# VH-VL binders against q9umr5, part 254

Target 1, 268 residues: q9umr5
Amino acid sequence: SYKPVIVVHGLFDSSYSFRHLLEYINETHPGTVVTVLDLFDGRESLRPLWEQVQGFREAVVPIMAKAPQGVHLICYSQGGLVCRALLSVMDDHNVDSFISLSSPQMGQYGDTDYLKWLFPTSMRSNLYRICYSPWGQEFSICNYWHDPHHDDLYLNASSFLALINGERDHPNATVWRKNFLRVGHLVLIGGPDDGVITPWQSSFFGFYDANETVLEMEEQLVYLRDSFGLKTLLARGAIVRCPMAGISHTAWHSNRTLYETCIEPWLS
Key: E = the ipSAE of ESMFold2; O = the ipSAE of OpenDDE; V2 = 0.75 times the mean of E and O plus 0.25 times the DockQ between their complexes.

## First folded at step 11 (VH-VL)

Design gi2 (framework fv_mavrilimumab; at its last look DockQ between E and O 0.93; V2 from the best seeds 0.86)
Fold by ESMFold2, look of step 11:
Structure gi2 (fold): chain C 268 residues (1-268), chain A 123 residues (1-123), chain B 111 residues (1-111)
Amino acid sequence: as target 1 above (268 residues)
Amino acid sequence: QVQLVQSGAEVKKPGASVKVSCKVSGYTLTELSIHWVRQAPGKGLEWMGGFDPEDGEPIYAQRFQGRVTMTEDTSTDTAYMELSSLRSEDTAVYYCATVSYDWETGRYSFDYWGQGTMVTVSS
Amino acid sequence: QSVLTQPPSVSGAPGQRVTISCTGSSSNIGAGFSVSWYQQLPGTAPKLLIYGNSNRPSGVPDRFSGSKSGTSASLAITGLQAEDEADYYCQSYDTSLSGWVFGGGTKLTVL
């Protein structure tokens, strides 16, 4: 029978947002147990990402324990960062496919409606003053804010992204890398018409250099140093890149063609 | 302060159609989604359909697919539910309700309800 | 036919605590869809009582509370009052039906 699927939502999502994805899975993989983790919804999705990681960890443990053959993760937007951290901190995870659905894996440097709502007088060039402060790091969006023009502040102030990327030395780096490398496949999904993830190539571990030129995954220092295992995974053939144009940020989990092309093949 | 005011009671013959209106005040239809729920005498609540609050497309319960049409007129802030090929078992009170998103909790709910419209199907 | 099962009736004396269960499945509550509760007094439209499993809208007394665990949800009413005598419905979303579903309803009698 099919492995259970665990879904981790993004910023300001609800479980209802995934209704179509769950319906697609039920049609193509009948009998699959699919759980959208009903935690940190609405305004609580702004809580610090380490708090969210701890809460989601507690929720996935019993699901994984009941499925010794393995589980799959489908993790959307901000949820993809939560899931990557889970894979690093859990030495006992049994995840086969980690499906990262339009997630800002290398960070975010874009003005979004949510950032304008939270910080209405700030533009992306100015947000580093807020996000790289202790107060700003209490918001999840700032935990993965990545200003390419203030890299020294990012490296010193980021309480989340710089750590899970191995961009700062820390005592758990070797263990986190080992845990992350236990995943069977890393499926990266995203596209140029997303409209929210900036640059959209962050969903594929690409990001801006200081001139705002996008460097792809293989040109990133975290890849070249293999700081958390990307180079090793790519060499194993464990990274699947599935870009798709024409999909806006809120439509990734409600597009049947996207599901059939990029998700369905990995739900064994 | 959202208020939903529905059209008056209807008596119909089997095979006819009925169109119930739901006038919204306090908000506009472009800001919220209307769903329809019916209740046969002495029975429970039955969801019929509505406009999906996330994508704005009409969704209908399977048992009504092909017999029901739900529309909205944003110029008058009025939603409509039309049920065709009426049968005696369609005798019920028909409610409109709003489906709203609460940013604090990230949840949808049926938070404001119309007064109900009695539709009686008899020969 | 409802996929959310409620007891047909419950009763309690004034001042007591009662609970009303709502049992779903892996296609609704168990999939992570939240539960709402509605109160319906005779001859009136339903009124939202609890949403998102445990949230009370403004104006609902704090003696009403909701919870969800696994595939089931529960509405608790403490300090039971005569005015609480009504029908109570749970509601969630179901992926097998591709739609919203209500429980069959529970008549609460205040003795």
Scores: ipSAE 0.753, ipTM 0.887, lowest interface PAE 1.2, mean pLDDT 92
Fold by OpenDDE, look of step 11:
Structure gi2 (fold): chain C 268 residues (1-268), chain A 123 residues (1-123), chain B 111 residues (1-111)
Amino acid sequence: as target 1 above (268 residues)
Amino acid sequence: QVQLVQSGAEVKKPGASVKVSCKVSGYTLTELSIHWVRQAPGKGLEWMGGFDPEDGEPIYAQRFQGRVTMTEDTSTDTAYMELSSLRSEDTAVYYCATVSYDWETGRYSFDYWGQGTMVTVSS
Amino acid sequence: QSVLTQPPSVSGAPGQRVTISCTGSSSNIGAGFSVSWYQQLPGTAPKLLIYGNSNRPSGVPDRFSGSKSGTSASLAITGLQAEDEADYYCQSYDTSLSGWVFGGGTKLTVL
């Protein structure tokens, strides 16, 4: 039998958004129990990510308990960060494959339709004034806003991304790293034509330096210091990078070729 | 609010085709996702197909594939459902309905319905 | 026969509480797709009653409530009134059929 698959959605998503993905899984892996977690949908996806982590944890615990052989996680967009945090705080998770589907794993620094909608008068260069305020951190989007020009504010004010990255010291850093390292495989999916994740390399833990030059995962401090286990995972061959061009952000979960190439191999 | 007004009752012979119209008002057709649901006399609701609310592509129920065609005329804000090779079992009231996304809850639903069109197939 | 199974009929006296069940499977309700409920008065088109498992559209009284658990959903009507006599249908999405699906419908009789 196939391991259960748990799907975590992104910003403003519906379970319906993943209908094609579920259909692909049912077709290629019949009998697989697939569950899209119906939590924090719509406007509720704007709630603080730590709150979401707690809610999703409550939902996955019983699923994991019924699957002693392990489960797979498919986490899309914002959901990828939720899942990473989830796996960091859970000392008893049994996740085999953690599939990060076009997620801003190293943060976001770009103008998107979502940002324009929420902050119509703000450009990305000025969003730090909002996102790194106490009230800004009450919004999920600000929880992973990563301004390369205001690193001091990011490190001190980011209540989510800086913590799960181990970029700011905290008492749980060692334990969270240990927990995250329980994953069998970390599958990173993304691409240059995404149009939302900025830079798109964030899906692969790449990100801007102070000059907005994109550096790869291996050049990041979080990797070099192995602050949450990336270096360790890479060393043991547990990280899979699957870039794909020609896919827009809202199509990652609804592309058959992408599924067959980047997702299906890890659902065994 | 959205209003859906459908064409009048139809009587058809077996083997013929029927085309039902659904005129939209309150919003433009381009802003809506129209679906079709039928109900045989004394029976339940059956989804036939519609336009996907996320990507706008037509989706048909497997049972009707090859026999049903759904189209839209944006110039007149009218949606159409054509069913061919009619049989007695196709006798039913046919409804058009909108499938809408609620951003607050992140859910889809059939939120507005036409008044229905009775299609009778008899020899 | 229907992908979503409902009891064919339920009844109650005015003022009572009635419940209509909607039993699905791992390919629809159990997969995480939301459930909507529709009320159909005799000779009329269906009307949205509950969406997103438990949300009421404007104009729907709070004596109507919906819930979802596992592979099943439920519609509860408290303070039953004569005007509630109608057919009720649950609805969701099914991945095995790649389409929207309705329950078989439940006829509610107010005694």
Scores: ipSAE 0.919, ipTM 0.953, lowest interface PAE 0.5, mean pLDDT 96
ESMFold2 (binder alone), look of step 11: mean pLDDT 89; pTM 0.925

Design gi20 (framework fv_mavrilimumab; at its last look DockQ between E and O 0.97; V2 from the best seeds 0.85)
Fold by ESMFold2, look of step 11:
Structure gi20 (fold): chain C 268 residues (1-268), chain A 123 residues (1-123), chain B 111 residues (1-111)
Amino acid sequence: as target 1 above (268 residues)
Amino acid sequence: QVQLVQSGAEVKKPGASVKVSCKVSGYTLTELSIHWVRQAPGKGLEWMGGFDPEDGEPIYAQRFQGRVTMTEDTSTDTAYMELSSLRSEDTAVYYCATVSYDWETGRYSFDYWGQGTMVTVSS
Amino acid sequence: QSVLTQPPSVSGAPGQRVTISCTGSSSNIGVGFHVSWYQQLPGTAPKLLIYGNSNRPSGVPDRFSGSKSGTSASLAITGLQAEDEADYYCQSYDTSLSGWVFGGGTKLTVL
């Protein structure tokens, strides 16, 4: 029988957004128990990511307890950061496949419609003034804002991303790395036509240097130092990279070819 | 203020087709997703189909697939539902309704409803 | 044969509290889809009463409330009034049917 699947949504999502993905799972893997976590919807998706992590943790515990052979996570957009943090803070998780569906894993540095709605006078070049303040860190978007031109401010002010990436020293780093490494597979999905995740290679742990040139995962300090386990996972053959062109940000969970190619093989 | 005004009652014979209209005012169809729900006399509500609020593609309930067509004319802000091969069990009130996203809660609902159109199919 | 099961009728006296259940499955409420509730007064179109499990649109009195747990949802009506006599429908999305589904409806009678 198939392991249960837990779905974690992104910014301004609803469970309805995943209807096609759920239909694909039902068609290909009948009998799979799937749960879309119905938490932090709409404006609540702007709450601090650590609050979201705690709430999602409480929701996944009973699901994991009822499935001792393990579960899979499918985590979309902002939800992929929530899921990575879950894997770090839960020393008792039983996740086999962590499927990161177009998530800004190394952060975001782009002007989006949601960002313009929240901060209408700001551009990506000046958002660090807001996001790298205590007030700004109360918003989820700012928890993973990553300005490549203000690395010192990012490292000092980030309450979330710099910590889960191991870019800032903290007393839980060894435990979080150990917990994260309990995952069976890390499946990274994204593509150049996403239009929201900036750079789109953030979904593959790539990111800008100071000249806005994208460095791939293996060129990142967090990989080279193995700060939270990426180098170890890659050496185990546990990282799957599944890029796909032609998919916009809101279409990742409603494209059948993407599902069959990048998701289905990992839903054992 | 969104208002949905439907066409008048229809009487049809078995095997015919019916086309019900739903005129939208207060908003435009480019901003709204129209769905259709019917109710047989003394029975409950039955979803028939509509345009998906997220991708804009038509979706039809499986039992109506092949005999229902839903269209929109954005120049007149009018949605249409056409049901073919009518049977006596298709006698019902047909409602149009909007499916709307509430950005505050992240939730979808059928929030505005037309007055309904009675379609009677009798031999 | 509705996939969302409601009691066919409920009744209550004025001023009392009644609840209407909506029982679904793992393909609808249980997978995480939201529940909406509609009131249909005699001879009228349905009216949105509750959406997103527990949210009230403007103009709906706070004596109407909704909740969801597991595969089921509930509509509660407190301070029952004669004007509440109506049919009530729950609604969700279902992955097996690939579409929206309504419960069979509950006739509320005010005694």
Scores: ipSAE 0.717, ipTM 0.876, lowest interface PAE 1.4, mean pLDDT 92
Fold by OpenDDE, look of step 11:
Structure gi20 (fold): chain C 268 residues (1-268), chain A 123 residues (1-123), chain B 111 residues (1-111)
Amino acid sequence: as target 1 above (268 residues)
Amino acid sequence: QVQLVQSGAEVKKPGASVKVSCKVSGYTLTELSIHWVRQAPGKGLEWMGGFDPEDGEPIYAQRFQGRVTMTEDTSTDTAYMELSSLRSEDTAVYYCATVSYDWETGRYSFDYWGQGTMVTVSS
Amino acid sequence: QSVLTQPPSVSGAPGQRVTISCTGSSSNIGVGFHVSWYQQLPGTAPKLLIYGNSNRPSGVPDRFSGSKSGTSASLAITGLQAEDEADYYCQSYDTSLSGWVFGGGTKLTVL
């Protein structure tokens, strides 16, 4: 039998948003128990990510308990960060494949429709004034805002991304790294035509330097320091990078070719 | 609020086609996702198809694929459902309805319905 | 016959509480798709009663409530009134059929 699949959504998503993905799984892996976690939907997806992590943890624990052979996680967009944090705080998870589907794993620094909606008078260059404030950190989007021009503010004010990345020292860094390293495979999916994740390389742990030059995963301090286990995972062959062009952000879960190439191989 | 007004009752022979219209008001057709649901006399609701609320693509129930065509005229804010090769079992009240997304809850629902169109198929 | 199974009929006296069940499977309710409920008065079009498992649209009394657990959903009506006599349908999405699906409907009789 196939291992259960748990799906974690992104901003303002519905379980309906994953209908095609679920249909693909049902077709190619019949009998697979798939669960889209119905938590923090709609406006609630704007709640602090640590709160979401706690809620999703409560939901996945019983699923994992019923699947002693392991489970697969498919986490879309913001959900990918939630899942990474989830795997960092859980010392007993049994995740085989962690599939990060177009997630801003190294953060976000770009104007999007969501940002314009929340902060209509703010451009990305000024968003640090809001996001790195105490009240700004009450919004999920600000929890992974990563301003390359205000690194000090990011490191000191980011209450989520900087912590799970181990960029700011904290007492749980070693344990979180150990927990995250329990994952069998980390499958990173994204592409240049996404239009939302900025830079799109963030889905692969790439990101801007101070000059807004995109550096790859292997050039990042979090990798070089192995702060949460990326270097270790890569060394053991546990990281899979699956870039694909021609896919917009809202289509990653609804593209058959993408599914067959980047997702399906890791569901067995 | 959205209002859906459907065309009048139809009587058709077996093998014929029927085209039911659904005119929207309150909002433009381009802002809405129209679906069709039918109900045979004394029976339950059956989804026939509609336009996907997320990507706008037409989706048909498997049972009706090849026999049903759903179209839209944005200039008149009117949606159409055409069913061909009619049979007696197609005798039913046909409803158009909107499928809407609530951003606060992250939920979809059939929130507005037309008054229904009775289609009778008889020899 | 219907993908979602409902009891064909339920009844209750005024003021009582009644419950209508909607039993699905792992291809619809069990996956995490939301359940909506519709009320259909005799000779009228269906009306949205509950959406997203437990949400009430404006104008729907709080004596109507919805819940979901596992592969099943439930509609509860408290303080039953004569005007509640109608047919009730649950609705969800099904991956095996790649489409929206309705329950078989439940006729509620107020005694």
Scores: ipSAE 0.913, ipTM 0.951, lowest interface PAE 0.5, mean pLDDT 96
ESMFold2 (binder alone), look of step 11: mean pLDDT 89; pTM 0.922

Design gi21 (framework fv_mavrilimumab; at its last look DockQ between E and O 0.91; V2 from the best seeds 0.86)
Fold by OpenDDE, look of step 13:
Structure gi21 (fold): chain C 268 residues (1-268), chain A 123 residues (1-123), chain B 111 residues (1-111)
Amino acid sequence: as target 1 above (268 residues)
Amino acid sequence: QVQLVQSGAEVKKPGASVKVSCKVSGYTLTELSIHWVRQAPGKGLEWMGGFDPEDGEPIYAQRFQGRVTMTEDTSTDTAYMELSSLRSEDTAVYYCATVSYDWETGRYSFDYWGQGTMVTVSS
Amino acid sequence: QSVLTQPPSVSGAPGQRVTISCTGSSSNIGAGFHVSWYQQLPGTAPKLLIYGNSNRPSGVPDRFSGSKSGTSASLAITGLQAEDEADYYCQSYDTYLSGWVFGGGTKLTVL
């Protein structure tokens, strides 16, 4: 039998948003128990990510308990960060494949229409004033805002991304790394035509330097220092990178070709 | 507030086609996702299809695929449902409805309904 | 025959509490898709009563409530009134049928 699949959504998503994904799974892997976690939907998806992590943890624990052979996680957009944190704080998770579906794993620094909708009077270059404040960190988007021009503020004010990345020292860094390394495979999915994740390479742990030059995963300090286990995972062959062009951000979960190429192989 | 006004009752012979209209007001058709639900006399509700509220693509219930066509005229803010090869079993009240997304709750719902159109198929 | 199963009828006296069940499966309610409830008065079009498992649209009294657990959902009506006599339908999305689905409907009689 197939391992259960747990789906974690992104900002303002509905379970309905994943209908095609579930249909693909049902078609190609009949009998698979697939559950879209119905938590922190709509406006509630703006709540602090640590709060979301706790909520989702409560939801996945009983599912994992009923699946001693393991489960798969498909985590979309913001959900990918939630899942990474989840796997970091859980010392007893049994996740085989962690599929990060177009997630800003190294953070977001974009001035997209989506961001303008949420912050109509804010520019990319000035959002740090809001996001790196105590009240700004009460919003999920600010929890992974990564301004390359204000690195000190990021490192000191980011209450989520900087911590799960091990970029700021904290007492749980070693344990979180150990927990995260329990994952069987880390499948990273994203692409250049996403239009929301900025830079799109963030889905592959790439990101801007101080000159806004995009550096690859292997050039990142978190990798070089192996602060949360990326280098170790790569060394053991546990990281899969699946880039795909021609897919917009809202279509990653509803593209058959993408599913067959990047998702399906890791659900068996 | 959205209002949906449907065309009048139809009487058709078996094998014929029927086209029901649904005129929207309060909002433009381009801002709405129209779906169709029918109800046979004394029976329950049955979803027939509509336009997907997320991607705008037409989606049909498997039972009606190949026999139903849903179209929209944005110039008149009118949605249409055409059902061909009519059978006696197609006798029903046909409803158009809007499917809306609530950003606050992250939920979809059939929140507004037309008054219904009775279609009778008889020899 | 419906993908979502409802009792064909329920009844209650004025002032009582009644519950209407909606039983789905792992391909709809159990998969995490939301449940909506619709009220249909005799000779009228359906009206949205509950959406997203437990949310009430404006104008719907708080004596109507919805809940979801596992593969099933439930509509509860407290303080039953004569005007509540109607048919009630649950609705969700089903991944095997690739479409929206309704329950078979429940006729509520107020005694």
Scores: ipSAE 0.925, ipTM 0.956, lowest interface PAE 0.5, mean pLDDT 96
Fold by ESMFold2, look of step 11:
Structure gi21 (fold): chain C 268 residues (1-268), chain A 123 residues (1-123), chain B 111 residues (1-111)
Amino acid sequence: as target 1 above (268 residues)
Amino acid sequence: QVQLVQSGAEVKKPGASVKVSCKVSGYTLTELSIHWVRQAPGKGLEWMGGFDPEDGEPIYAQRFQGRVTMTEDTSTDTAYMELSSLRSEDTAVYYCATVSYDWETGRYSFDYWGQGTMVTVSS
Amino acid sequence: QSVLTQPPSVSGAPGQRVTISCTGSSSNIGAGFHVSWYQQLPGTAPKLLIYGNSNRPSGVPDRFSGSKSGTSASLAITGLQAEDEADYYCQSYDTYLSGWVFGGGTKLTVL
């Protein structure tokens, strides 16, 4: 009787990392079919996000087709951006709950071990030189890099985030907004002790202004213009915000209290 | 090359305990997750438990819960598996193995194995 | 009964192709957990043969290949050789048992 759940992993993840989440679902919602999509694993998670969206789209189509009553998405970290793009590009998706689990929805402006490994001579203040180049945009991490101090470069160079946010004009903007608005609920999860998502409020569509002051979702131009449907969803009562302190980036899918509070209620 | 060298064969009576050791060389135990797998004579492989490669907590197969304990001594790079309340059906070869993550593929595997320790439970 | 079901035995002549199936469920292979395969020669410890459904570790010949579809996985061995005679085990993770699981094993006989 429960809708199937599709899980989309993040950067350098393993399906094993979601073992506790799946066990929690089995305990509270027995009989639920849960699938962690095993695409773009390991190094392949660095491929351009549009390539990943295409591959994940092909994987979810048969699952959605077998579940006409709808499915739920649980999408972690980078995977939450893949899922948001899926909701925009699929004109026939049947997603009820989109659960965004500590995803950098408004982008990332923080030094991470992955960025130091990929670009060892760079810091967040100068990474725009790499990420806002055609070569840099071939890496998934750069597809959602958002330097608040180089807005013009971001708007011109972003091949992914600026498009799915409706921050740069493109011919599909109206259709993508229509498709995204067919989601039943948008559940936003994250917290101040994440340690990776920077600012952590990116998980709630908040982000830095030019002074590195965090503006919340309702203060963002993409919300005020309703460019991809956030204002409409909020007015409809379809946005759920579930912040939780004390959880590090790799622990969101293995914390029982987080599951019970923020995820379980939405797995009808 | 990682090497896992296990303690020698043991003969035990029903109701006793056995503690099998697994000495790691080539790497340190702080870098590896050790799991235990047993094989009864003529039977298949059975996972018993080990230290979770992601959070470092011990995890035990449900059927051994309450009578197995797995520990590590990082000063000697030696892992231990202790099985209590032995029965004749616990007669098996006990293997230690490493569980490692391949960042390139995003996958876990049991990649290096010890030579095995025969434990015979007889009266 | 093993959670992952393998045929008890398979056989083939030298040079032929054989496959060994590993049938799981929605709580393991079907949930997206990867499959590994192990070869066990008589009197020896198991050896990793395939991990992550289809990856070969260094030193494993390319005539061994793995695949996964739905709730099942398959190990294929082409160009059968006498030294391939062994027991073969599949392995995955299971959320009902909250642990790693092995298949029951398949004895491969090279005729």
Scores: ipSAE 0.784, ipTM 0.895, lowest interface PAE 1.1, mean pLDDT 92
ESMFold2 (binder alone), look of step 11: mean pLDDT 89; pTM 0.926
OpenDDE, look of step 11: ipSAE 0.921; ipTM 0.952
ESMFold2, look of step 13: ipSAE 0.770; ipTM 0.893
ESMFold2 (binder alone), look of step 13: mean pLDDT 89; pTM 0.927

